# Ledger of designs, part 24: VHH binders against Putative methyltransferase YMR310C

Target 1, 317 residues: Putative methyltransferase YMR310C, of Saccharomyces cerevisiae (q04867)
Amino acid sequence: MSSTRKFKKVEKPLSQTRHYSLCIPTTLVSDCRNLSQITHKVYQVAKFASLFNVSEVVILEDNSQVDATKKKISTAKLILALLQYFVTPPYLRNTVFNEKFRPYLTAASKLPRLSTLPFTRYQKQDHGRYREGLTIKMQKPTLARKKIGKVFKQTKYINIGKSKALALQSQLVPINARVTIDTITRKIVSPQEAYGDFTGLDSQYGYYTRIASSFTDLFMKGPLKEGYTQSVYVPLTTRDTSIPELSSLPTAETNPHILLVFSTWDTLARAFKLDQDQFVDCQGPQEFFDAQLPCPVSNSDVADAIPMTLTTLSTVF
Short names: E, the ipSAE of ESMFold2; O, the ipSAE of OpenDDE; V2, 0.75 times the mean of E and O plus 0.25 times the DockQ between their complexes.

## First folded at step 13 (VHH; framework vhh_sonelokimab_d1)

Design w4 (from v3 with K56R; at its last look DockQ between E and O 0.76; V2 from the best seeds 0.76)
Fold by ESMFold2, look of step 13:
Structure w4 (fold): chain B 317 residues (1-317), chain A 122 residues (1-122)
Amino acid sequence: as target 1 above (317 residues)
Amino acid sequence: DVQLVESGGGLVQPGGSLRLSCAASGFTFSNYAVGWFRQAPGKEREFIGAISGSGRSIFYAVSEKGRFTISRDNSKNTLYLQMNSLRPEDTAVYYCAAQKRGSIKPTGYDYWGQGTLVTVSS
């Protein structure tokens, strides 16, 4: 019947065939002396992770450094909160970060918004059909929650930054989850369907973030069902290891997901030692990597190494 | 004609032991890191451990330390899993897998066996 619709679904048949996860150590901020310096360093990570459509940023905890308790938050949790802040739409920030983290985000609110994110970039033909949202609990008890008699952490309601929450058609989803939503069909959609660009996990735009509390947690506790297809060491200092050069990296069969570990060797060795009871006769962290990159300078900062590495990989693959 | 074939599964009582084998063919076995995984009904696949091509270096998942022993015999192209002190929660299909690179990381395995069922019950 209708010859004209209010909104048209934007369809851009783009597909990302290679995914990256970045591992950054908490020592990333060891040379920072205040919240502003920490925030700026993490902002650079978020900026380039977003620019290159990185799927995940993993924070490797190094508990051997000076305690960050002056901030009343661990260094790893501070980095995590900042990384999440930079990929959270402004209209959701007060909801997501309204309790214990607000004092730690003051410097972040003054930094430029990341222009590569769809909710912050120019969209010539964007009619607002697709929005980022946060799943929320509504006040009214539902029949499903009453009859089951246990506390459910699921909902059909999505905060999309408007006066009323959007209700999903017939889905229940976990509370406090970031989602990309088609406001016309009232369904969760992939970032690729919504924007044509692909990044993060299947249900939201932006990198996923997590903390790895140990060396083995880095490899074992990711959000991906299949895990990482390859692992690449990205050294921050010039050090000869037995890890093969990048040219020797085995090809993955389909859709590779490459873990890039940015670290000094000493940081990896400390993390590896904490897991020593899981190993028999293992020679060291080198046995977990399929390839390594050269370090182009005698000492490299993680924030600089990320764009250099991702640029290099974009020209090789 | 790359193949990994598990054997040695079956029914065992709690507290018992089983030795699983994985026969490899179609590639140079000693060049590959190999590992064991399991999948209980309705659960995700779980990494048990991996052993380097030389057999010298072994990585075990924390939850299975001490009960399971991984070994290999490169002259027979065979990977082994010795399971002791078995419990009902060890009931699962057990898979062997091989990585093209020799790393012992718990993901990125390229070749998989069909699996062998282990049932632990009275």
Scores: ipSAE 0.669, ipTM 0.883, lowest interface PAE 1.1, mean pLDDT 80
Fold by OpenDDE, look of step 13:
Structure w4 (fold): chain B 317 residues (1-317), chain A 122 residues (1-122)
Amino acid sequence: as target 1 above (317 residues)
Amino acid sequence: DVQLVESGGGLVQPGGSLRLSCAASGFTFSNYAVGWFRQAPGKEREFIGAISGSGRSIFYAVSEKGRFTISRDNSKNTLYLQMNSLRPEDTAVYYCAAQKRGSIKPTGYDYWGQGTLVTVSS
């Protein structure tokens, strides 16, 4: 009598009522001399983002540092890849990251795994019921050599780090998609369903990542349909006497999504200027922020500023 | 009670122009940034543009810049959207919204109108 242990779905607690998005500029790594240093800085960002259940990390490109040097990869893309790497389960890393990224991920592979990631928190409680996966192409049965068949854009097979791919029940999904899977029901589930409020906003693998190629992209291309409830400027330097006074501190709202922009004013001003065609008589970036926080750090390090800011905000709300 | 009421929608031919109005009441209009949005059938709501409380600063979505013009008259508590060179793709319900924080960002609006339908068709 095979006791089909009915794995009971564990209800996940909802403790977080606020969602944070972090905007970090590419200047984060401007003082780095090599890939290892870049990797370590980005790792710190990833670590704290994961620790504080950040929903999104946005990389703001600073085009002023366009080193004319034919870098094979832009700084923004590198940071993005590293951020994604740190929140990707080890068993999926080889499938998620193509060979072209391997040279850039060497230092990252030597760093400790983030233990605060959502998919690690409930693993014991759920007995591995929920798992992160990557959708993969359907293996054509060997025998049907014939017809240059229609490249199926959809699949039911998911790599979940096992020798055998998991086949979805009654669902087709796009190929090469990151998904959270209920291994018992063989259905794709939302991260929220799987891990509760620890996953951010529909974020796969801990937090969502994107590149903002312009100042306006930062505000317009967020992952949430409703967008950011508040935008908050977090200065990285105290010396900037030229920073406009922003109106107020963040206020408590019902289920707020707060964008925290960590930057120097000059960086934002440059980005703002590049989008000037979208503005009529705008005075500057200050017109897009709802509030400003005090400079949390003296060293202008985003990696230090993030935990300080998030800790402060956690005490206020 | 806070109210935003859109008007001026209707049927227009391609290449035509239309001016929408949004009448605000129940709050100090000049203290709010206000903006225009639209939602086409089966599509998500999209940001058109926003204007600061003073009426000085305006932000447009890149797709609408040059074709649409946003203005406001604080003495009349009214927001305007001048639409020129209208296309079938502009067919949508147009909404005005108000943001109490005063920023002209495309998100985080507190008050919304009911919308006015604009149909661009030959």
Scores: ipSAE 0.850, ipTM 0.956, lowest interface PAE 0.4, mean pLDDT 87
ESMFold2 (binder alone), look of step 13: mean pLDDT 84; pTM 0.856

Design w5 (from v3 with A50S; at its last read DockQ between E and O 0.74; V2 from the best seeds 0.79)
Fold by ESMFold2, look of step 13:
Structure w5 (fold): chain B 317 residues (1-317), chain A 122 residues (1-122)
Amino acid sequence: as target 1 above (317 residues)
Amino acid sequence: DVQLVESGGGLVQPGGSLRLSCAASGFTFSNYAVGWFRQAPGKEREFIGSISGSGKSIFYAVSEKGRFTISRDNSKNTLYLQMNSLRPEDTAVYYCAAQKRGSIKPTGYDYWGQGTLVTVSS
């Protein structure tokens, strides 16, 4: 028992799991009357995506609905910013989100932090050894800025929410990047090394987020080199389609990445129509789905459907 | 055993054309969506396009700008890629692939050929 606390690395379980990507439409918030309602709806998505260790949340753009809120950014960009906000440690939020986002994030700043995120989950167990940070530019004199200011693209300095930036041991990294660091060794580490199996993709601090501007972007522009092993339609209303019912999922040992698309058919049909130049004689979105799940009610909200679906997949399949 | 064998690659001058074939065996070809991919030296494997089991539905990656045409002949268990107006940047190993589940999505392919080299230079 020494007089100085020792920060021993906590062993975290490592297991093979199925990776899920959630596709949510911008119409998720079409029934919201103000930014607070939008924020709470998106918070529920973030909460359950974090709880089930979802790898990716993809926002499918559908601009068919009337925007009841007065804002200068698109609904897709607002949802993206909120999803990113909820996976950003409080001490980095003012740095990561510039002043133009502040009006859109007021309600979000008052919501509880997500306790199931990797960097929150182990904070006590690790005694703060692993922290999320933002790479920053070192302050320079005015004269030096004239000579070399535009050439500074790398740094060893990380904002970890303390009064003094952390200096990396023997690493240079691009500025303005989110990183996970081992504060004892002063090295950038992978989220998996720091937090174990309860992270998204190996370089992610939670779920990755992106906007799909079209139906085909949904399938082609994700972060996965190999893409999705299986695509599953999760209807929000009852509807007959030619998509087969889901009967099985790939085993966890194959490291599968499953795309779950939470949408009404009308949203998919609109997005599909925008990509018609890429199709020859395709009959519709159904041709891109390997399986579907039943819709248990006449109408379901995306935020409710997510935990119901993920529970079903974890317990039935 | 499942087998996919590409053929028809070779050296072609810029502006020329090639037709690649992929012969399939060991599975019921008409039940599978099939597609073409390519991998240029030092780059990631890239999706070109896919075609449904029936041959009715075709999906193309945007980058091809109508120069490539995918077709299949289920009576011959063969997938084709017609490439026109070839450019040096089309130089790559071209692969065919098949999906068990039959959707035309650009990912989740289960069976792959060994590839055929296409070189476009003067």
Scores: ipSAE 0.769, ipTM 0.918, lowest interface PAE 0.7, mean pLDDT 83
Fold by OpenDDE, fold request of step 15:
Structure w5 (fold): chain B 317 residues (1-317), chain A 122 residues (1-122)
Amino acid sequence: as target 1 above (317 residues)
Amino acid sequence: DVQLVESGGGLVQPGGSLRLSCAASGFTFSNYAVGWFRQAPGKEREFIGSISGSGKSIFYAVSEKGRFTISRDNSKNTLYLQMNSLRPEDTAVYYCAAQKRGSIKPTGYDYWGQGTLVTVSS
């Protein structure tokens, strides 16, 4: 009697057929005075990203804020670590995050878990059959020192928060991938398959995170093979741009991937300038955006802009 | 019907040059950003560069900077890719693509050609 685990489908505000990536600049935390404030802001981003089933959060690095104080960690890396922390199951946190990050994660550890994450909701129902993990590099057997060359980009080993890594039965997967594992079959499964729900990309148990060091990195280094179907600028300040207003979104039938870039124009301009060698007579960042949304609130914080924007997209489009 | 037809591919020696053309039909060519892509055997498709509808703005992938030049002639509804100093690694099927949204971003192209094979070999 195959007990059809009727997982109560949590109604997510956004259609599961549209994938969203959020680009947030490091200026997100420019007004923060301490690590706690930073942590809180990033938590808000994580919360809404998870709530709206965001596939990816991209951190756009803005080097203009490099406080001369030799911070041990860059702002981008800090934000990245925090974002990752919030979508990492507790049993993986100690093994996934290096000791060097522990001081930065103290405030984060005190914040509530994201209830929108499947593994947070369903931990007790599967009797431990399904477990989230992080794929790890294969340990080079000691003897084969010589052939230094081909860094294996794939692995069968998964950190599942146990003393020993789990070895997949017949699958090779990319290193540093967040995966859901069937511990019985030793196969990677989708969160949808495991829990009847997913957050972010179907292939992972949360949103993907990365740092874009330049403007073009936003577009060139995305996790999706097909890239972004549409790029939308979400201004944090009122500015006249030559970018057309968003009139429509691609139909869900096409499984569109939409990049939402939350930023001041100046931040984008600076990032754009870093890649000037890749451009011939480009006028600016506007050339890369398909559309723009109105500024939700004048001089809005990214953390506030995200839910507003995502709500608008879910209700109006 | 929207059509993109690549031409100009063929066999070329290392260090040689080729000019690819992409003939567009079935849509207002000048309103679209267009770009070049390539796919080598066993590899993923990679972005080469894009050009705005007006032809004023061009974006190149870092890897292709200096050797490849993208241009367009809207009067002829044609996109061009000038390839110089070709290398064996440039062996691929080259595709032109059009984006109706008009941005020069490297993704989100709506129409694709069938491709033209470029083989760089001694």
Scores: ipSAE 0.879, ipTM 0.963, lowest interface PAE 0.4, mean pLDDT 89
ESMFold2 (binder alone), look of step 13: mean pLDDT 82; pTM 0.833
OpenDDE, look of step 13: ipSAE 0.853; ipTM 0.958
ESMFold2, look of step 14: ipSAE 0.751; ipTM 0.913
ESMFold2 (binder alone), look of step 14: mean pLDDT 83; pTM 0.837
OpenDDE, look of step 14: ipSAE 0.860; ipTM 0.956
ESMFold2, fold request of step 15: ipSAE 0.750, 0.753, 0.748; ipTM 0.914, 0.916, 0.916
ESMFold2 (binder alone), fold request of step 15: mean pLDDT 83, 83, 83; pTM 0.836, 0.840, 0.835
OpenDDE, fold request of step 15: ipSAE 0.864, 0.865; ipTM 0.961, 0.963
ESMFold2, fold request of step 23: ipSAE 0.751, 0.764, 0.757; ipTM 0.915, 0.921, 0.916
ESMFold2 (binder alone), fold request of step 23: mean pLDDT 83, 83, 83; pTM 0.836, 0.836, 0.835
OpenDDE, fold request of step 23: ipSAE 0.858, 0.859, 0.865; ipTM 0.960, 0.961, 0.962
ESMFold2, last read: ipSAE 0.762, 0.764, 0.751; ipTM 0.920, 0.920, 0.916
ESMFold2 (binder alone), last read: mean pLDDT 83, 83, 83; pTM 0.835, 0.835, 0.837
OpenDDE, last read: ipSAE 0.857, 0.858, 0.859; ipTM 0.960, 0.961, 0.961

Design w6 (from v4 with Y59F; at its last look DockQ between E and O 0.84; V2 from the best seeds 0.80)
Fold by OpenDDE, look of step 13:
Structure w6 (fold): chain B 317 residues (1-317), chain A 122 residues (1-122)
Amino acid sequence: as target 1 above (317 residues)
Amino acid sequence: DVQLVESGGGLVQPGGSLRLSCAASGFTFSNYAVGWFRQAPGKEREFIGAISGSGKSIFYAVSEKGRFTISRDNSKNTLYLQMNSLRPEDTAVYYCAAQYRGSIKPTGYQYWGQGTLVTVSS
């Protein structure tokens, strides 16, 4: 009588009362001379984003730095790829990142894994029940004739870092999707279900990443349907912006999602100007911010500003 | 109690125009940025535009710029949406919303109206 050990689902604690999105400009890496330096800076961002359970990292493109040089990859895409790489389980990296990205990920592969990621936090009670996976194409049964078969856009198979793909029970999902899987039930679950408040929003692998190609995209294309409840400017340089100083944060009752924009004012002003056709008599980027924080750093380094800001927000407000 | 009440919705033919109003009460209207949203059947709510508390600054979604005009009259506690060259795709429930901090960002609105239905059909 095979005692089917009924693994009881463990309810995960939800203690997070605030969600943060970080906006970092491509100028983050403007002082970098090589890929290694870029990789290390982005790694710092990833590290602190993961440590503080950031829900989203948004890369704001600064089109002023469009180096006419035929770069095979834009700075924004590079940063995005690296951010994603650091939160991707090692066993999925080869599947998630195509060969085109491999040359850019060499330095990243040598850096330590982020131990603060939700799926790296082993809980004894879960016994490895939850795992990150990537959906993969259905293996064509060998014997079926070459009928130019309808490219199935959906699959039940998930690469979970095992020799054999896991087959979902009674569920089809899009191919090449990152998913969190309950290996016992063979169902896709939300990161919150799997890891509780150790995850950002509905982001898989720690935090969601996107590129904001314009100033307005930063505010309009967030991952949450409700969007950002507050937008906070975090200056990297001291300047008068006429933005009110942050005096308080929303209470937990409002489930606030706070966008923190780390930037020089000039960078924002340039981005704002590019979207001027959407504005009538707007004075500047300040009109999109609810508050600002004091400049946290003297060196204008976003990588240093992030942990300082997040620590301040966690302890003071 | 804070109230936002939309009006002016109805049936209009393609190419027609319509002016929506949003009457605000229960708060200092001029201290709030206010905006328009719409939700079509089976679709997500989308941002149309927002106007600052003073009425000087306006932000439009790209898709609506040129056809829609947002204005406000603080003396009447009223927000307006002038819609021109209406299309069947503009059929939706239109909502007004308000946010206190004066930001004209497309998110973070605290107060919402009940909406008014606009139907564009031949």
Scores: ipSAE 0.846, ipTM 0.953, lowest interface PAE 0.4, mean pLDDT 87
Fold by ESMFold2, look of step 13:
Structure w6 (fold): chain B 317 residues (1-317), chain A 122 residues (1-122)
Amino acid sequence: as target 1 above (317 residues)
Amino acid sequence: DVQLVESGGGLVQPGGSLRLSCAASGFTFSNYAVGWFRQAPGKEREFIGAISGSGKSIFYAVSEKGRFTISRDNSKNTLYLQMNSLRPEDTAVYYCAAQYRGSIKPTGYQYWGQGTLVTVSS
């Protein structure tokens, strides 16, 4: 009986011992002729990042590419919006992405949902008790408050994609925040409590996304306090570098967080040159990588290299 | 066993200079990139810069532009930080750290010193 059924959290052991961040360049879409092709390329990245439970996708700006799509937003911001779209539950997408983004997201709305995301793969196991939501403004503020121009920045109301917003039990929280909700107790809970595992940062589902505006931003501005334990270059074409082979990666005593950089050398070299005022006698980007992987083909696309690399790493560690 | 020991901290007037040292032992110093970090009271630890194992290549955080110089002497297993034009905001505990592989990235340091206090006040 659905209205009286007692719910408990379904326990699933969290077994992740290693975390990955992917760096992808904006040149990922340089061969795309329209927004639909861009969307499909980014979808492939989102799909495999989700399949392998990747913690973060970082977009490295490379301003050398020609913008064939005649759009107002930058290529980096378009890729960011698409990556974020694919990890947003369908029932929240119209609220999270405003009207100005909708022309850029039309093709994305027609692509299959990512079934490996926690909010899609565990919902049946908890019988719908836990749900992703977005905090929203108070629906009907009093006339007196509206007349004096006060604007509420907090709310108890959460859009969970149902006909009525869910009201939190006795809490006020900031508006426009993504939350995980226990719909029975009407409390905000952690993703780990709700589902027993997590992707991305501890307080949210899906990979985290960001733009690295410079080469050094890639290494310095991650979301994790301790940053990357290792950095690994994943070449897209064959090239001799002085970067050590993967076999020399140190064994971490804690759960490592590895940055995988999928790029041509030329893109890295351009980004590196833009940060020259921070370097003294550095020979190039190779000095920022702890290891590299071999390139299995003479040339590869980032969208193909991601699953090949992640499969290989799953068999080595 | 592996050890990093900072020295040279102390009280300095604004506009003054200090030179910090970090003595390394228990590992092959030249195989490690080494760097300087600092932590002011009530703030997060911040990266200052790093120098490659050979001593040839140096990476600085933007905020330390031109005032700080990193160097190393592999024959003495010692890392240095020369600090000039010191300001009260430079007051912090300064740490040296090392990472294997020669990478000068600002994260992933395995070995840390205990720190040396630098106080800049008038």
Scores: ipSAE 0.716, ipTM 0.898, lowest interface PAE 1.0, mean pLDDT 80
ESMFold2 (binder alone), look of step 13: mean pLDDT 84; pTM 0.848

## First folded at step 14 (VHH; framework vhh_sonelokimab_d1)

Design x1 (from w5 with K100Y D110Q; at its last look DockQ between E and O 0.81; V2 from the best seeds 0.78)
Fold by ESMFold2, look of step 14:
Structure x1 (fold): chain B 317 residues (1-317), chain A 122 residues (1-122)
Amino acid sequence: as target 1 above (317 residues)
Amino acid sequence: DVQLVESGGGLVQPGGSLRLSCAASGFTFSNYAVGWFRQAPGKEREFIGSISGSGKSIFYAVSEKGRFTISRDNSKNTLYLQMNSLRPEDTAVYYCAAQYRGSIKPTGYQYWGQGTLVTVSS
């Protein structure tokens, strides 16, 4: 026999040919009257970002809603914590989110788990072989000044939500990192190897989250080495701009990463004006977008626009 | 064939000035947003600034806005970087880059030059 067919284990979902980052403004929750409403809005974002395997959700700060920023935590940090909560396995939540976050997460704990996440989707099929974990230091609490001056930056121990931490076979990794673990071999593996999906950072499954403190930070301070291949404005209201209509999306041959910016123009204009020291004769935010999508209704909410846009892009391009 | 060729690099004293040029060929230059980047030894490539196809709109990274000036001359298919008040930390290979019909965003550049070395040392 000259050649042998390879048989692989159970088929996994294929990676996307295009990768998306979503930009959402803090004004996402401007019409919310309480924590429960805020939590529900952010849950809808998390749900659809997870459903469509979005790689990143970036929160653009818009301080026009100053009255909400006085209650202990900024709106941007609240949205960030909620987005992270929804992609954190339940068994890691107490470790990742300390007691100061507890009041802000009460409504979130009552919402359904996201069924598209790996700890929901694959556990029965492989009997929990692959688990998400958090790297931890394994030191008993001891009041000793000679130990407090020396910090271990690496560890072999992973919290996987069991009574005992999992010890890696022979690897050392940075402390306080999310990782995907093959519990049989006791090795860190990529999300692609474990689940067949590429999303977020290579070491974990789920969208990456960050806050952009300025308009230009949106484009410059992302986690991607090469940054965004295209930037696309997704309007929430009907408005003429000089941004070209989207004619195509890049093919998989370039491994494109598209930034989709879901915002009203006024939010972008406010953020743009704050950075105007970096610009010479720029006319506005339109100069940072390669394309725009049509607005299908006269006025839409970010929570509605996300699934509408992602469905359209997945069925047309 | 698209080509970008940087020139004007060299050795300069701290506090000095230097002007870099980037000659473009093989495409309609005015259709491209173009920009300058630099990479110091052992460091990641750093965005300096970009200029629109028409030359009207310019975007600068915060740290260099007052010392560096970007311009272009579409009749000569050339991008320029004027660097003033140079410091040893400006020592790097400087690259020009172009985005086909792209915005002035700091990412998504398809075409790159080979780079020109700038050394700021006494």
Scores: ipSAE 0.754, ipTM 0.914, lowest interface PAE 0.8, mean pLDDT 81
Fold by OpenDDE, look of step 14:
Structure x1 (fold): chain B 317 residues (1-317), chain A 122 residues (1-122)
Amino acid sequence: as target 1 above (317 residues)
Amino acid sequence: DVQLVESGGGLVQPGGSLRLSCAASGFTFSNYAVGWFRQAPGKEREFIGSISGSGKSIFYAVSEKGRFTISRDNSKNTLYLQMNSLRPEDTAVYYCAAQYRGSIKPTGYQYWGQGTLVTVSS
């Protein structure tokens, strides 16, 4: 009679009252000479994003840098892939990332795991009750290989890093979906249920990642239904145009979601100009920001700017 | 108390025009960027456009550019939405919203009206 010790569900704290999204430009890696350097910089971003429980990392694509070089992968996509890689459990990485991305992830695979990720933080506390998984195609029993059966678009089987896939008790889910699983109940749960306020966004473990292909996309295509409550410009260089300081902003009554845009002004101005057809008599990108922070770094490195900024914000709020 | 009250909604034929108004009270209207949103049944709220506190700068969603015109009269504390060449797909509840500091970004609006229904039907 295997005493299935009903491990009591540990309630996770919901203490986060502010959410941050980080917008980083592709120029983040403009000074990098090779994939390793790119990987390391992006790793720093990932590290601090996870450490500070950032909800989202947005990559602003600089379309002016049409790298004429027939690169197999755009800089934005590379950064995206790397960011995603770092928040993916190791046992799922080979399954989540297709073969096309493997050459780009070699350096990433050598870097330390982010210990600040929710699924790592609570692993001991929950005795492995909650696990990240990837839904997988139902393995046809070996014998019935003959009938080209209906490719089921749904599955109950989840790769949870064990030799045997976990079978969901009463749910079918799309194949190749990232899910958080209660291994005891064999049900998919929300990341929030599993990890509390360490999930960043309600439906994501760690930080959500996306590419903003335009200036306006940055503001309009966020994952949050309500969008960003505040947008803050974090300059990587000195600019001439002044934006009000963050301290001048009224305190949002509701849980604010603050977008922090790390960029040079020139980069934003270029992006803004590309979307000029959407604007009437707009002076520039400054009209989309509620406030700015002082330039946190002298070297214009986004990777350094992020922790400094987030630390500063933690003291202010 | 801050109030935004939309008006001007109603039934209009396809190809028709409609002008919505939003009357603001309870705050310094000119210090706020204001914008228009709409929500169709069963759909998410959609940003239409915003106008700065001064009325000089305007931002439009790509989908609405050319057909819709946003303007404001600060002396009357009123925001306007001129809608032309209306389509059945434009059927929605239209909301005005206000945002502090005059940023014309499409998010972060603090004050919302109750909305006015626009129905485009033959």
Scores: ipSAE 0.799, ipTM 0.921, lowest interface PAE 0.4, mean pLDDT 88
ESMFold2 (binder alone), look of step 14: mean pLDDT 83; pTM 0.843

